VH-VL binders against q5vz03. Designs and how they scored, part 34

Target 1, 156 residues: q5vz03
Amino acid sequence: MVDILGERHLVTCKGATVEAEAALQNKVVALYFAAARCAPSRDFTPLLCDFYTALVAEARRPAPFEVVFVSADGSSQEMLDFMRELHGAWLALPFHDPYRHELRKRYNVTAIPKLVIVKQNGEVITNKGRKQIRERGLACFQDWVEAADIFQNFSV
Key: E = the ipSAE of ESMFold2; O = the ipSAE of OpenDDE; V2 = 0.75 times the mean of E and O plus 0.25 times the DockQ between their complexes.

## First folded at step 16 (VH-VL; framework fv_ixekizumab)

Design q3 (at its last look DockQ between E and O 0.89; V2 from the best seeds 0.86)
Fold by ESMFold2, look of step 16:
Structure q3 (fold): chain C 156 residues (1-156), chain A 120 residues (1-120), chain B 112 residues (1-112)
Amino acid sequence: as target 1 above (156 residues)
Amino acid sequence: QVQLVQSGAEVKKPGSSVKVSCKASGYDFSSWAIHWVRQAPGQGLEWMGEIIPIWGEADYNQRFKGRVTITADESTSTAYMELSSLRSEDTAVYYCARDSEEGDWAFDIWGQGTLVTVSS
Amino acid sequence: DIVMTQTPLSLSVTPGQPASISCRSSQSLLYSDGETYLHWYLQKPGQSPQLLIYEVSNRFSGVPDRFSGSGSGTDFTLKISRVEAEDVGVYYCMQSTQWPYTFGQGTKLEIK
């Protein structure tokens, strides 16, 4: 994660701060670009929440998977309310972290919602995470984890 | 019924500026980038830049940076492209186009085009 | 900038016969995710461009089955299995693997 999130802090929906390296080490990471006031973002977020919950939050053996929300919201409160209302128990870049804009440019995000699946070094596994979840459900994670170059025994 | 409707043709003098509008309807304007592409008479297509309205940030083809400004107004679902310091070589049809829902980084909906003629 | 080169620049085809258009890029269009962001558009006379094929080989919604795309790396092909009168116009390839996005110079298809 050093190439794209190293030395940064991430936040939970309750406002707690965690270190990105510790939280993301040895995991498949999904960068989630979205905003509360955009209807397509509100339509997809519950589906992503269900996906995350099944793989991580309520799984007997949690998958090595984490979501980092990269907000396009207009205020810190709007971002936090969105996370509390519709998001799963994943992480986000702080609202005032200008790195949100750098990630949009790095991954050439031209539409939201967008789910970009990345390796530990920031290299893209797929730009089509939203489509794959809609079409294949949990099965798509197996392809992501196989591409991720992480140590794991996971099987969907 | 997704569509992009552009402002009408313009005739401009060298050294002046032009601002072309692109009104979107039938979809969530804020969520998808609007791109600007031009086509000089008898020539091919040239990408000028883009904006994603929710982010309020434009990305430019560097050959136009300094002369082109791309903006969006979410309240009217309208994107704008302004080209300054016009030259005769800027005579072209200017298109707006939406980033595609199918696939990535393709353009699925195009405006009708706006002819800008630069002459003395 | 990635230069996109189309061959031929002009093509006259008898209705019902196949047509093939080549597009070559000055460098590989393979992106780090394993996808290739090469697209095809048709600009019919007096009209705006319209999307035909996205990401090498995927037909856009509403595009007839007679259109197909193929290729990899730097070499790409658009094929029309049997040309119809409505297919007349200028065909463009476009890459969006990197900024700036660039188009081929176009291939004009005419009916003879």
Scores: ipSAE 0.832, ipTM 0.917, lowest interface PAE 0.7, mean pLDDT 92
Fold by OpenDDE, look of step 16:
Structure q3 (fold): chain C 156 residues (1-156), chain A 120 residues (1-120), chain B 112 residues (1-112)
Amino acid sequence: as target 1 above (156 residues)
Amino acid sequence: QVQLVQSGAEVKKPGSSVKVSCKASGYDFSSWAIHWVRQAPGQGLEWMGEIIPIWGEADYNQRFKGRVTITADESTSTAYMELSSLRSEDTAVYYCARDSEEGDWAFDIWGQGTLVTVSS
Amino acid sequence: DIVMTQTPLSLSVTPGQPASISCRSSQSLLYSDGETYLHWYLQKPGQSPQLLIYEVSNRFSGVPDRFSGSGSGTDFTLKISRVEAEDVGVYYCMQSTQWPYTFGQGTKLEIK
């Protein structure tokens, strides 16, 4: 199965490079389209951070979940500042990676923040990740995992 | 109050270009896509394209064969639609509309429309 | 492009009576996320279109409950339980499941 991000490299807020294929293996992937100067993005990002922290970052048994930030910021510095200020310890597509634009088009992102929940192969589980997190909290993740049909025995 | 206010009516010659503006207010302009839809006299609605201002990229209805250019100015919260190589068939009311917050890929707020008349 | 076909193209209704408009798509509007992005708009005389129903059956804010939407796949219906004078105008269905977005021809609703 081909990863939606293929052989691309992702980055952390600290500038570390991570291979997307390895990082997203057997995980539910949340593509997060957002920008620092957009008020709705700034309002939602902390909520997503709590969500991610509960499931992954501070979980005794991390859930098979990863967020990939797809920035709509105006510069790499603006993106980095946004990540450092409000983002969780998830991954991001590098600012200068033209695949940001392809992903925006592929998933028809017409408003931000947008949280598209996808399988590793890029198939959409839901376009309403933000709404579901806001309304149901952690409860929505079970539905995503079920839809993703992840082999739990291979999960972290 | 969320609203979109468009520029005034235009009269153009065939072969010329027209640029219609759409000024947004009452919400974060950069976060929501602006769509352009036109309506020829006595006819239905035709989607032309859209732009998400913060991203700066526009998507177009290929039926226009590259004649339409959609842009956005975040500093003025204004979206623009430029249509080139005008033809008489381009005579229509042009609407801008905001991508809906409630429903995905629906248009919840519309401008008042701009009549563009193309005549020799 | 997805072709949207509305029926009827016009209807005249006595106030207080129900109305029904059909919208058919040339292909399924079911998106990969399990949602169906079919919307209804009303354009009152001399006005801009306004959103009535989004995603098949959800009433937009401020829309009276006499309006309802239903359907799936390729067949959709807008219903008005009791038509009022203010409901006069042209109704359009629109799909946004696939690029480019496309509208139906419109259905003109008049009062008898």
Scores: ipSAE 0.872, ipTM 0.940, lowest interface PAE 0.5, mean pLDDT 95
ESMFold2 (binder alone), look of step 16: mean pLDDT 93; pTM 0.952

Design q4 (at its last fold request DockQ between E and O 0.89; V2 from the best seeds 0.90)
Fold by ESMFold2, fold request of step 19:
Structure q4 (fold): chain C 156 residues (1-156), chain A 120 residues (1-120), chain B 112 residues (1-112)
Amino acid sequence: as target 1 above (156 residues)
Amino acid sequence: QVQLVQSGAEVKKPGSSVKVSCKASGYDFSSYAIHWVRQAPGQGLEWMGEILPIWGEADYNQRFKGRVTITADESTSTAYMELSSLRSEDTAVYYCARDSEEGDWAFDIWGQGTLVTVSS
Amino acid sequence: DIVMTQTPLSLSVTPGQPASISCRSSQSLLYSDGETYLHWYLQKPGQSPQLLIYEVSNRFSGVPDRFSGSGSGTDFTLKISRVEAEDVGVYYCMQSTQWPYTFGQGTKLEIK
C-alpha cells in the first residue's frame, strides 16, 4: 500500500483518522469508487457491506481484507451520510484529499460503482470486484488472497 | 429505453468552433462515462476523450488537447463536446458513446452521430 | 499510441459461408489484472457502431452465437460461422488497455 497511499491518513465514518500503512499492511485492499446520489452505487453498497461484514467485522477469524472508499460525492456531508447509511465499517480517503482524483485516473475508473482489488504495491488483482461479489459471493475472496503477496510476507 | 440523442448536423467555417450535445435517457447518467469518437469520411474511428459526469473531470486524447473541451450537465443528463480552431480535416461524424455495463472500457450505447462539415 | 491493424480491409462472402477478420496490435493488450481489453464493433450501413464482442471473446447481449472472438497478446480474430445478409457493414476492433483508446481501420463485409 505504501506505493499508492504512502503516509496518508484514512478516515472512518465517525470521523476518526488512521494511518493508511498501519491500517492496510498485509491485507488485500479494495478501492471502492462510488457516490451517494448514484442509484447503481446505492444498489451495490449493501452487498459489499454484507461481504465485508462476513469476512471481517463479524468473522471469528477476520480475513486480511480492507475497503477504502474513494468518494465521487459532491460534498463531505454527502459522503459521510452515505457511509453512515449504507457502508460497512471500512475506511475512506478523506473527502478533501485531492488524491481521490489521482486514484480515479490511475485505475481508469469510467463507471461507478467500481471495486478495484489491489496488491500491497498497488498493482491490480482485478477490476471486476463488483461483478465477482455478485456472481460468486464470499468465494471470490479466496482468488484475491491467492493472487496477493501477503502470505509470502509471513514465511519466516 | 436507454438512448443517447445528439444535436443536429452543422456546417462551420475554418477557424470557428462547434459544440455538439449528447442527451442521455433511460439510465443513471452520472454513473457512466460518455466518450466522444469521430469518423472522418471514408476513415476509421478516433477516440477523442471522455467524462464521467459524477466525477466532473474530462480526459482527452492528447492529439486533441487544447482544442477539445468535454463537459457534462447532470441536471439535464447532457454531455457536450466543443472543438475549436476548426480545420477542413475536422470534417467528420462525431459520436457520443456510453461506457459499457457489460465488460470494462467498451462502448455499449452510441448516439446517432452528428455530421460537422468544415468548409469555406 | 497502440496501432491496431485489421486484415482484410474488405470481404465479399456468399451467404451461409464463414468469415474471419484479423486484428493485430502494435503492443500486447494484456492488462495487469490478467484481462485483455480488445473489443469488436459492427457499423451497419447508415448506422452508428454497435458492440458485438467485449474483452476478446464475450458476446454482448443480443449478439447471435454465430459471432465469436478469440486471441491473446497482439493477435485477435473475429469469426462469423455463417454469414447472413444482416451482417453487412464495417467491423472495427478497439483496444482500451491504455490511453488513448484506438481502433482498427475497419473491415468492410459485403454479400456476393
Scores: ipSAE 0.874, ipTM 0.928, lowest interface PAE 0.5, mean pLDDT 92
Fold by OpenDDE, fold request of step 19:
Structure q4 (fold): chain C 156 residues (1-156), chain A 120 residues (1-120), chain B 112 residues (1-112)
Amino acid sequence: as target 1 above (156 residues)
Amino acid sequence: QVQLVQSGAEVKKPGSSVKVSCKASGYDFSSYAIHWVRQAPGQGLEWMGEILPIWGEADYNQRFKGRVTITADESTSTAYMELSSLRSEDTAVYYCARDSEEGDWAFDIWGQGTLVTVSS
Amino acid sequence: DIVMTQTPLSLSVTPGQPASISCRSSQSLLYSDGETYLHWYLQKPGQSPQLLIYEVSNRFSGVPDRFSGSGSGTDFTLKISRVEAEDVGVYYCMQSTQWPYTFGQGTKLEIK
């Protein structure tokens, strides 16, 4: 199967480049569609940051989870500022990567912020990542992992 | 309060074009798609297309064969639907509707509708 | 396109009595995420449509609990436990599982 972000390069808020294939290998992938100038995005992003931090960034045993920001911002700088201000230490599709638009279409994003939880191959686990995080917190991740059928055993 | 206010009724000749506006207020306009749905007299509802303002790209019902252009102006929180090459069959009430905050891909707020009459 | 078929197309109901509207889709509305994006709208006379039920069974904010939705796959039902005068109008089911979104023909509810 082809990875949803296969052959793509992702970036960090610090400008580092990361190979998507390697970074997302055997992980639950959260495609995060958002924009800095949108209040709902700004409101949710910190929550996602806490979620990610708990599972990955500051976890003794990082969960098989990665967030890939798919920006709807108006410029690369706006995107970067957004990432620096409110985002967790997750990855992003480069602003100038036209694949942003393809992903938006593929997952029929009609409102942001949108958190689509997918397998590495792009198969949707849930379109309701935002709702599930808001309602259940870290508890929702166990469901995602189970659905993803990841090779490594993980329990929240 | 959240609301969508549409432009007034239009009377158009066949072959002309009409552009209906939908001004949003009470929420973050850029974050939610605006859908356009029309209703011919005494008929049902037909989805025409949508635009997520922040993204600026519209999706269309291909049944309109490129006659529809949907745009959004974030600075004025206004969405537009332009229908060209008007025909008598295009006579309908045109609605704009917001993508729901609660249900995914549902329409929770509707404009009051704009009657477009196409007649020679 | 997914064809949505409602039955009946019209019904007259005595106030206080229940009503049921069926909506069938030409193909399954089960989306890849395991959810089903079938919604119900009511268009009261002279008004714009309004959302009643989203995703099969969720009542939209402010919608009375006498409205309920159910179903799966290709068969869906909107039920009104006790019809009131304010329920008069045309009910539409809509699928948003697949582009383009499509509506049923509408079901006109009248009061006897």
Scores: ipSAE 0.935, ipTM 0.960, lowest interface PAE 0.4, mean pLDDT 96
ESMFold2, look of step 16: ipSAE 0.851; ipTM 0.916
ESMFold2 (binder alone), look of step 16: mean pLDDT 93; pTM 0.955
OpenDDE, look of step 16: ipSAE 0.925; ipTM 0.954
ESMFold2, look of step 17: ipSAE 0.856; ipTM 0.920
ESMFold2 (binder alone), look of step 17: mean pLDDT 93; pTM 0.955
OpenDDE, look of step 17: ipSAE 0.924; ipTM 0.954
ESMFold2, fold request of step 19: ipSAE 0.873, 0.861; ipTM 0.928, 0.918
ESMFold2 (binder alone), fold request of step 19: mean pLDDT 93, 93, 94; pTM 0.954, 0.955, 0.956
OpenDDE, fold request of step 19: ipSAE 0.930, 0.933; ipTM 0.958, 0.959

Design q5 (at its last look DockQ between E and O 0.87; V2 from the best seeds 0.86)
Fold by ESMFold2, look of step 16:
Structure q5 (fold): chain C 156 residues (1-156), chain A 120 residues (1-120), chain B 112 residues (1-112)
Amino acid sequence: as target 1 above (156 residues)
Amino acid sequence: QVQLVQSGAEVKKPGSSVKVSCKASGYDFSSYAIHWVRQAPGQGLEWMGEIIPIWGEADYNQRFKGRVTITADESTSTAYMELSSLRSEDTAVYYCARDSEEGDWAFDIWGQGTLVTVSS
Amino acid sequence: DIVMTQTPLSLSVTPGQPASISCRSSQSLLFSDGETYLHWYLQKPGQSPQLLIYEVSNRFSGVPDRFSGSGSGTDFTLKISRVEAEDVGVYYCMQSTQWPYTFGQGTKLEIK
């Protein structure tokens, strides 16, 4: 993740901060562009929450998967309320981090919600994460992890 | 009914500016980019730039070299394109178009077009 | 800028006969995600353009199945299996794989 997020910090919905490198190392990372006041974002977020919960939060062996919310919200309060209401237990860029805007430009995000699946070096695995989740559910994760250049545990 | 409705035709003198409006209805305006595309008489289509209303950010085709400004007003669901330092070569129909719901980076809904005539 | 070249620039077709339009790009349109962002539009006489095909081969909602798209890399084709009177107008390909987005010159379809 060094190329994309460097030594930046990420936040949880409870306000805790974590170091991006430590939190995202050796994982498939989904960049989630959305905003609370946009109806399409509100429609999709619960589906992404269910997907994440099945793969990570309630899995017998949690998948190497993390979501980083890149908010287009107008205030820190809107962002926090959105996360607490509809999001899973994933991470976000801090509202005040201007890097949110640089990521929008880097990935040419012209509509929200958008779920961009990336490798550790920031290369795009797919721009169609939302569509794949809607059409294929959990099955799409295997394709993402195979395309990601991460170590998978085979010793068990 | 999803639609984009543009302001009326304009006749301008060289060196002046024009500002074309594009009012959206029937969908979540803030979630989708609005693109601007022009078509000179008897000619093809040229992409000018875009704005993503929720982000408040515009992206431009460098061929217009700082003469174009694209903005959006979420409260009125209206996008604007302003072209300054007009020349006779800027005579064209100017279209606004919405980023597509189906697929990525295509344009699914177009305004009716606004004829801008620049005459000496 | 990626240059998009269409051939032919004009064609006349007897109703009920097929039509084929070629679009060639100056660079590959394959994006890093494995997708190709090549789209087709129709501008009917006196109207705004309308989306026909997105991402090479996907028909936009409401577009008849007599329209099909194909191709890869730098070479793309739009086919109309049986031309109808309502199909007259100018057809444009567009790439959005990189900025600036660019269109082909257009292909005017007329009925003989």
Scores: ipSAE 0.836, ipTM 0.916, lowest interface PAE 0.7, mean pLDDT 92
Fold by OpenDDE, look of step 16:
Structure q5 (fold): chain C 156 residues (1-156), chain A 120 residues (1-120), chain B 112 residues (1-112)
Amino acid sequence: as target 1 above (156 residues)
Amino acid sequence: QVQLVQSGAEVKKPGSSVKVSCKASGYDFSSYAIHWVRQAPGQGLEWMGEIIPIWGEADYNQRFKGRVTITADESTSTAYMELSSLRSEDTAVYYCARDSEEGDWAFDIWGQGTLVTVSS
Amino acid sequence: DIVMTQTPLSLSVTPGQPASISCRSSQSLLFSDGETYLHWYLQKPGQSPQLLIYEVSNRFSGVPDRFSGSGSGTDFTLKISRVEAEDVGVYYCMQSTQWPYTFGQGTKLEIK
């Protein structure tokens, strides 16, 4: 299977480069479309951060989950500031990567923040990641993993 | 309150262009797509395209063959739809509509409509 | 493009009686995420369209419970349990499962 992000490189909030293929292997991937100057994005991002922290960043056994931020910010600096201020320790597509626009189009994003949960191959598990996190918290992740049909090596 | 207010009626000659505005208020304009839908007299609804203001990119109904240009100005919370090479068949009421907060890819708020008449 | 076909194109209903409008799509509206993006709008005379039902069966905020939506795949129905005078207008189904978004022809509802 071909990764939705293929051989692209992702970045951290500290500017480190990560190979997407290796980082997303056998994981549920959440494509997060958001922007710093948009109030709804700023409101939801902390919630996503808690969600990610519980499952991955501070988990004794990290869940097979990764968030890839697809920025709609106006500049690289604005994006970076947003990541530093409110984002979890997840990954992002570089600001200057034109694939940001392709992903927006591919997943028909018409409002932000948008959290699209996908398999590694890019197949959509749900377009309602944001809603499901808000309503069900960590409980929704089990459904995503099952839908992704990946091995489970974590405890929620 | 959330609302979309459109510019006034237009009368245009064939071959000319028209630009309709849609001013948004009561919500974060940049976060939600604005769609354009038109309705010829006595006819149904036709989706023309959409734009997410923050993103700046528009998607179009290819049936218009590049005659439609949709833009957004975040500073004024205003979306625009420009239709070029006007024909008599373009006579219609043009609506802007907001992408819904509740249902995905539905339109929950509509402008009042702008009548564009194309005649010689 | 997905073709949306409504039936009937017009109906006249006595106040208090039920009404039913059918919407059929030329292909399944089931999206890969398991959701079906079929919506219903009402355009009252001289007004802009207004959202009634989103994603097959969810009433939009403020919409009376007299309105209900159902269906799956290619066949959908809007029902009004007890038609009122304020329900007069043209009803449209719309699919947003595939680009471009497409509407049905509209169903004109009148009161007898």
Scores: ipSAE 0.887, ipTM 0.944, lowest interface PAE 0.5, mean pLDDT 95
ESMFold2 (binder alone), look of step 16: mean pLDDT 93; pTM 0.951

Design q6 (at its last look DockQ between E and O 0.89; V2 from the best seeds 0.86)
Fold by ESMFold2, look of step 16:
Structure q6 (fold): chain C 156 residues (1-156), chain A 120 residues (1-120), chain B 112 residues (1-112)
Amino acid sequence: as target 1 above (156 residues)
Amino acid sequence: QVQLVQSGAEVKKPGSSVKVSCKASGYDFSSYAIHWVRQAPGQGLEWMGEIIPIWGEADYNQRFKGRVTITADESTSTAYMELSSLRSEDTAVYYCARDSEEGDWAFDIWGQGTLVTVSS
Amino acid sequence: DIVMTQTPLSLSVTPGQPASISCRSSQSLLYSDGETYLHWYLQKPGQSPQLLIYEVSNRFSGVPDRFSGSGSGTDFTLKISRVEAEDVGVYYCMQSYQWPYTFGQGTKLEIK
């Protein structure tokens, strides 16, 4: 993550801040571009929440997976309400961090919701995370983790 | 029915500006970029830039940077393209197009086009 | 800018015969995600362009199965297995691998 987020802070919906590198190291990272007032974002967010919850929040052995919400909302309160209402227990860039706009440009995000799956160096694993979750559910994560350069504890 | 409807044809003098509108209906306007593409008479297509309405951000083909301004109004579901310092070589049909739902970075819905004629 | 080169620039075809249009890019369009951002459009006479094929080989909704796309890297082909009268117009390839998005110069398909 050092290439795109390494020295930045992320926030939870409860207002806690965390260091991005510490929170994201050795994980498959999904950059989630969305906004509260956009119906397609509101339609997809619960599905992403279910996906994340199954892999991480309620799993006995959490998968090496994290979501970073990159909000296109118009206010901090709109962003927080959206996270509290529909999001899972993942992270976000702070609303006032202008880097939200730089990430949109870097990944050429031209439609939302968009779920971009990235390696630790910021290289794109897939731009089609939304589609893959809808069509394949939890099974798509195995493909993402295999493409990522992260340490895994394999049984052989 | 997903639709993009553009403003009517215009005749302009060199050195003036033109602002073309593109009104969207039948889908969530804020969620999808609107692209602008022009076509000079008897010639091919040239991408000018895009705007993503929810972000309020435009991205431009550098060939047009400094002369083109692309904006969007979420309340009216309308995108605009303004081209300044017009020259005779800017005579073209100007299209708006929506970022595709199928696939990435393709254009699935196009407006009917707006002819802009620049003549002395 | 990525230069997109189409051949031929013009093609006359008897109805029912096949047609093939080539598009070459000045660099690979294969993105790090394993996808190739090359698309085909048809502009019928007096009309706006319409999406035909996206990401090399995927037919857009409602496009007849006589249209197919193929290719990889820098070389791409659009094929029409049996040309019909309604297929007349100008065919464009487009890359959206990077800004600025660029189009080929077009291939005009005519009926003999």
Scores: ipSAE 0.845, ipTM 0.917, lowest interface PAE 0.6, mean pLDDT 92
Fold by OpenDDE, look of step 16:
Structure q6 (fold): chain C 156 residues (1-156), chain A 120 residues (1-120), chain B 112 residues (1-112)
Amino acid sequence: as target 1 above (156 residues)
Amino acid sequence: QVQLVQSGAEVKKPGSSVKVSCKASGYDFSSYAIHWVRQAPGQGLEWMGEIIPIWGEADYNQRFKGRVTITADESTSTAYMELSSLRSEDTAVYYCARDSEEGDWAFDIWGQGTLVTVSS
Amino acid sequence: DIVMTQTPLSLSVTPGQPASISCRSSQSLLYSDGETYLHWYLQKPGQSPQLLIYEVSNRFSGVPDRFSGSGSGTDFTLKISRVEAEDVGVYYCMQSYQWPYTFGQGTKLEIK
């Protein structure tokens, strides 16, 4: 199956490089479009962090979920500072990766923060990830997993 | 109060260019796309393009064949639409509109419109 | 481009009577996320367009409940249960399923 991030390399907030294909295999992927200087992004990012922490980072059995930050920041340093300050322990496209722009266009992102939930192949599960997290919390993830048609073996 | 305020009417000669401004207030300008829509006299609405200011990259209706340039200045919360190689058929009211907070890819706030008249 | 076709292009309605406007798209506007990106606008005389309905059936903030939207796939309808004088104007459907966004021709609503 084709991976939406293909042979791309992702980065952590510590600057470590991660192979996208391996990191996202058999997972629901949340593409997170945001920027540090945007108030709505700063407001939502902590909520997303709690969501991610509950499902993945501190879960006894991590859910098949990963967030890929697609930055709209003005510089690599601004992006890094944002990640260190408010982001969870998820992944990001490097600032200088031109694929950021392609993803923005592909998913027609016209407002941030935007959380697009996709299958590994890039098919959209929902464009309303932000809304669903805000309204339903962890309950929305079950729907995403079912839509992604991946094996459910996690505990929140 | 959220609002978009556009620049005043323009009268232009064929072949010239026009640049219309759209100043936003009452919300985080950088976070929401600004769309441009025009309406010829007595006609319907035509989408021209959009820009998300924080991203700085615009998308265009290819029907304009590269004559449209959309930009945004975050420091002044102002979006711009420049149309070059003006023709008589470009005579229209040009609107800016904000991408909705409620419905995805709907326009919830509109500017008052800017009449651009192209005549020899 | 997706072609949006409205019918009728004009209608005259007695105040208090219902009105119905149809909008048809040249292809389905149902996205993979299960949402349908069809919206309705009203442009009152001498004014800018204003959002009425988003995503087929959701009334925008401040829109009276006499306005309702329905439909699926390629066929959509805007209904006004009891037309009032303030409802006069041109109604447009718009798709935002894909670029470029496209509008219907508009439906002019007048009062008899």
Scores: ipSAE 0.867, ipTM 0.940, lowest interface PAE 0.5, mean pLDDT 95
ESMFold2 (binder alone), look of step 16: mean pLDDT 93; pTM 0.951

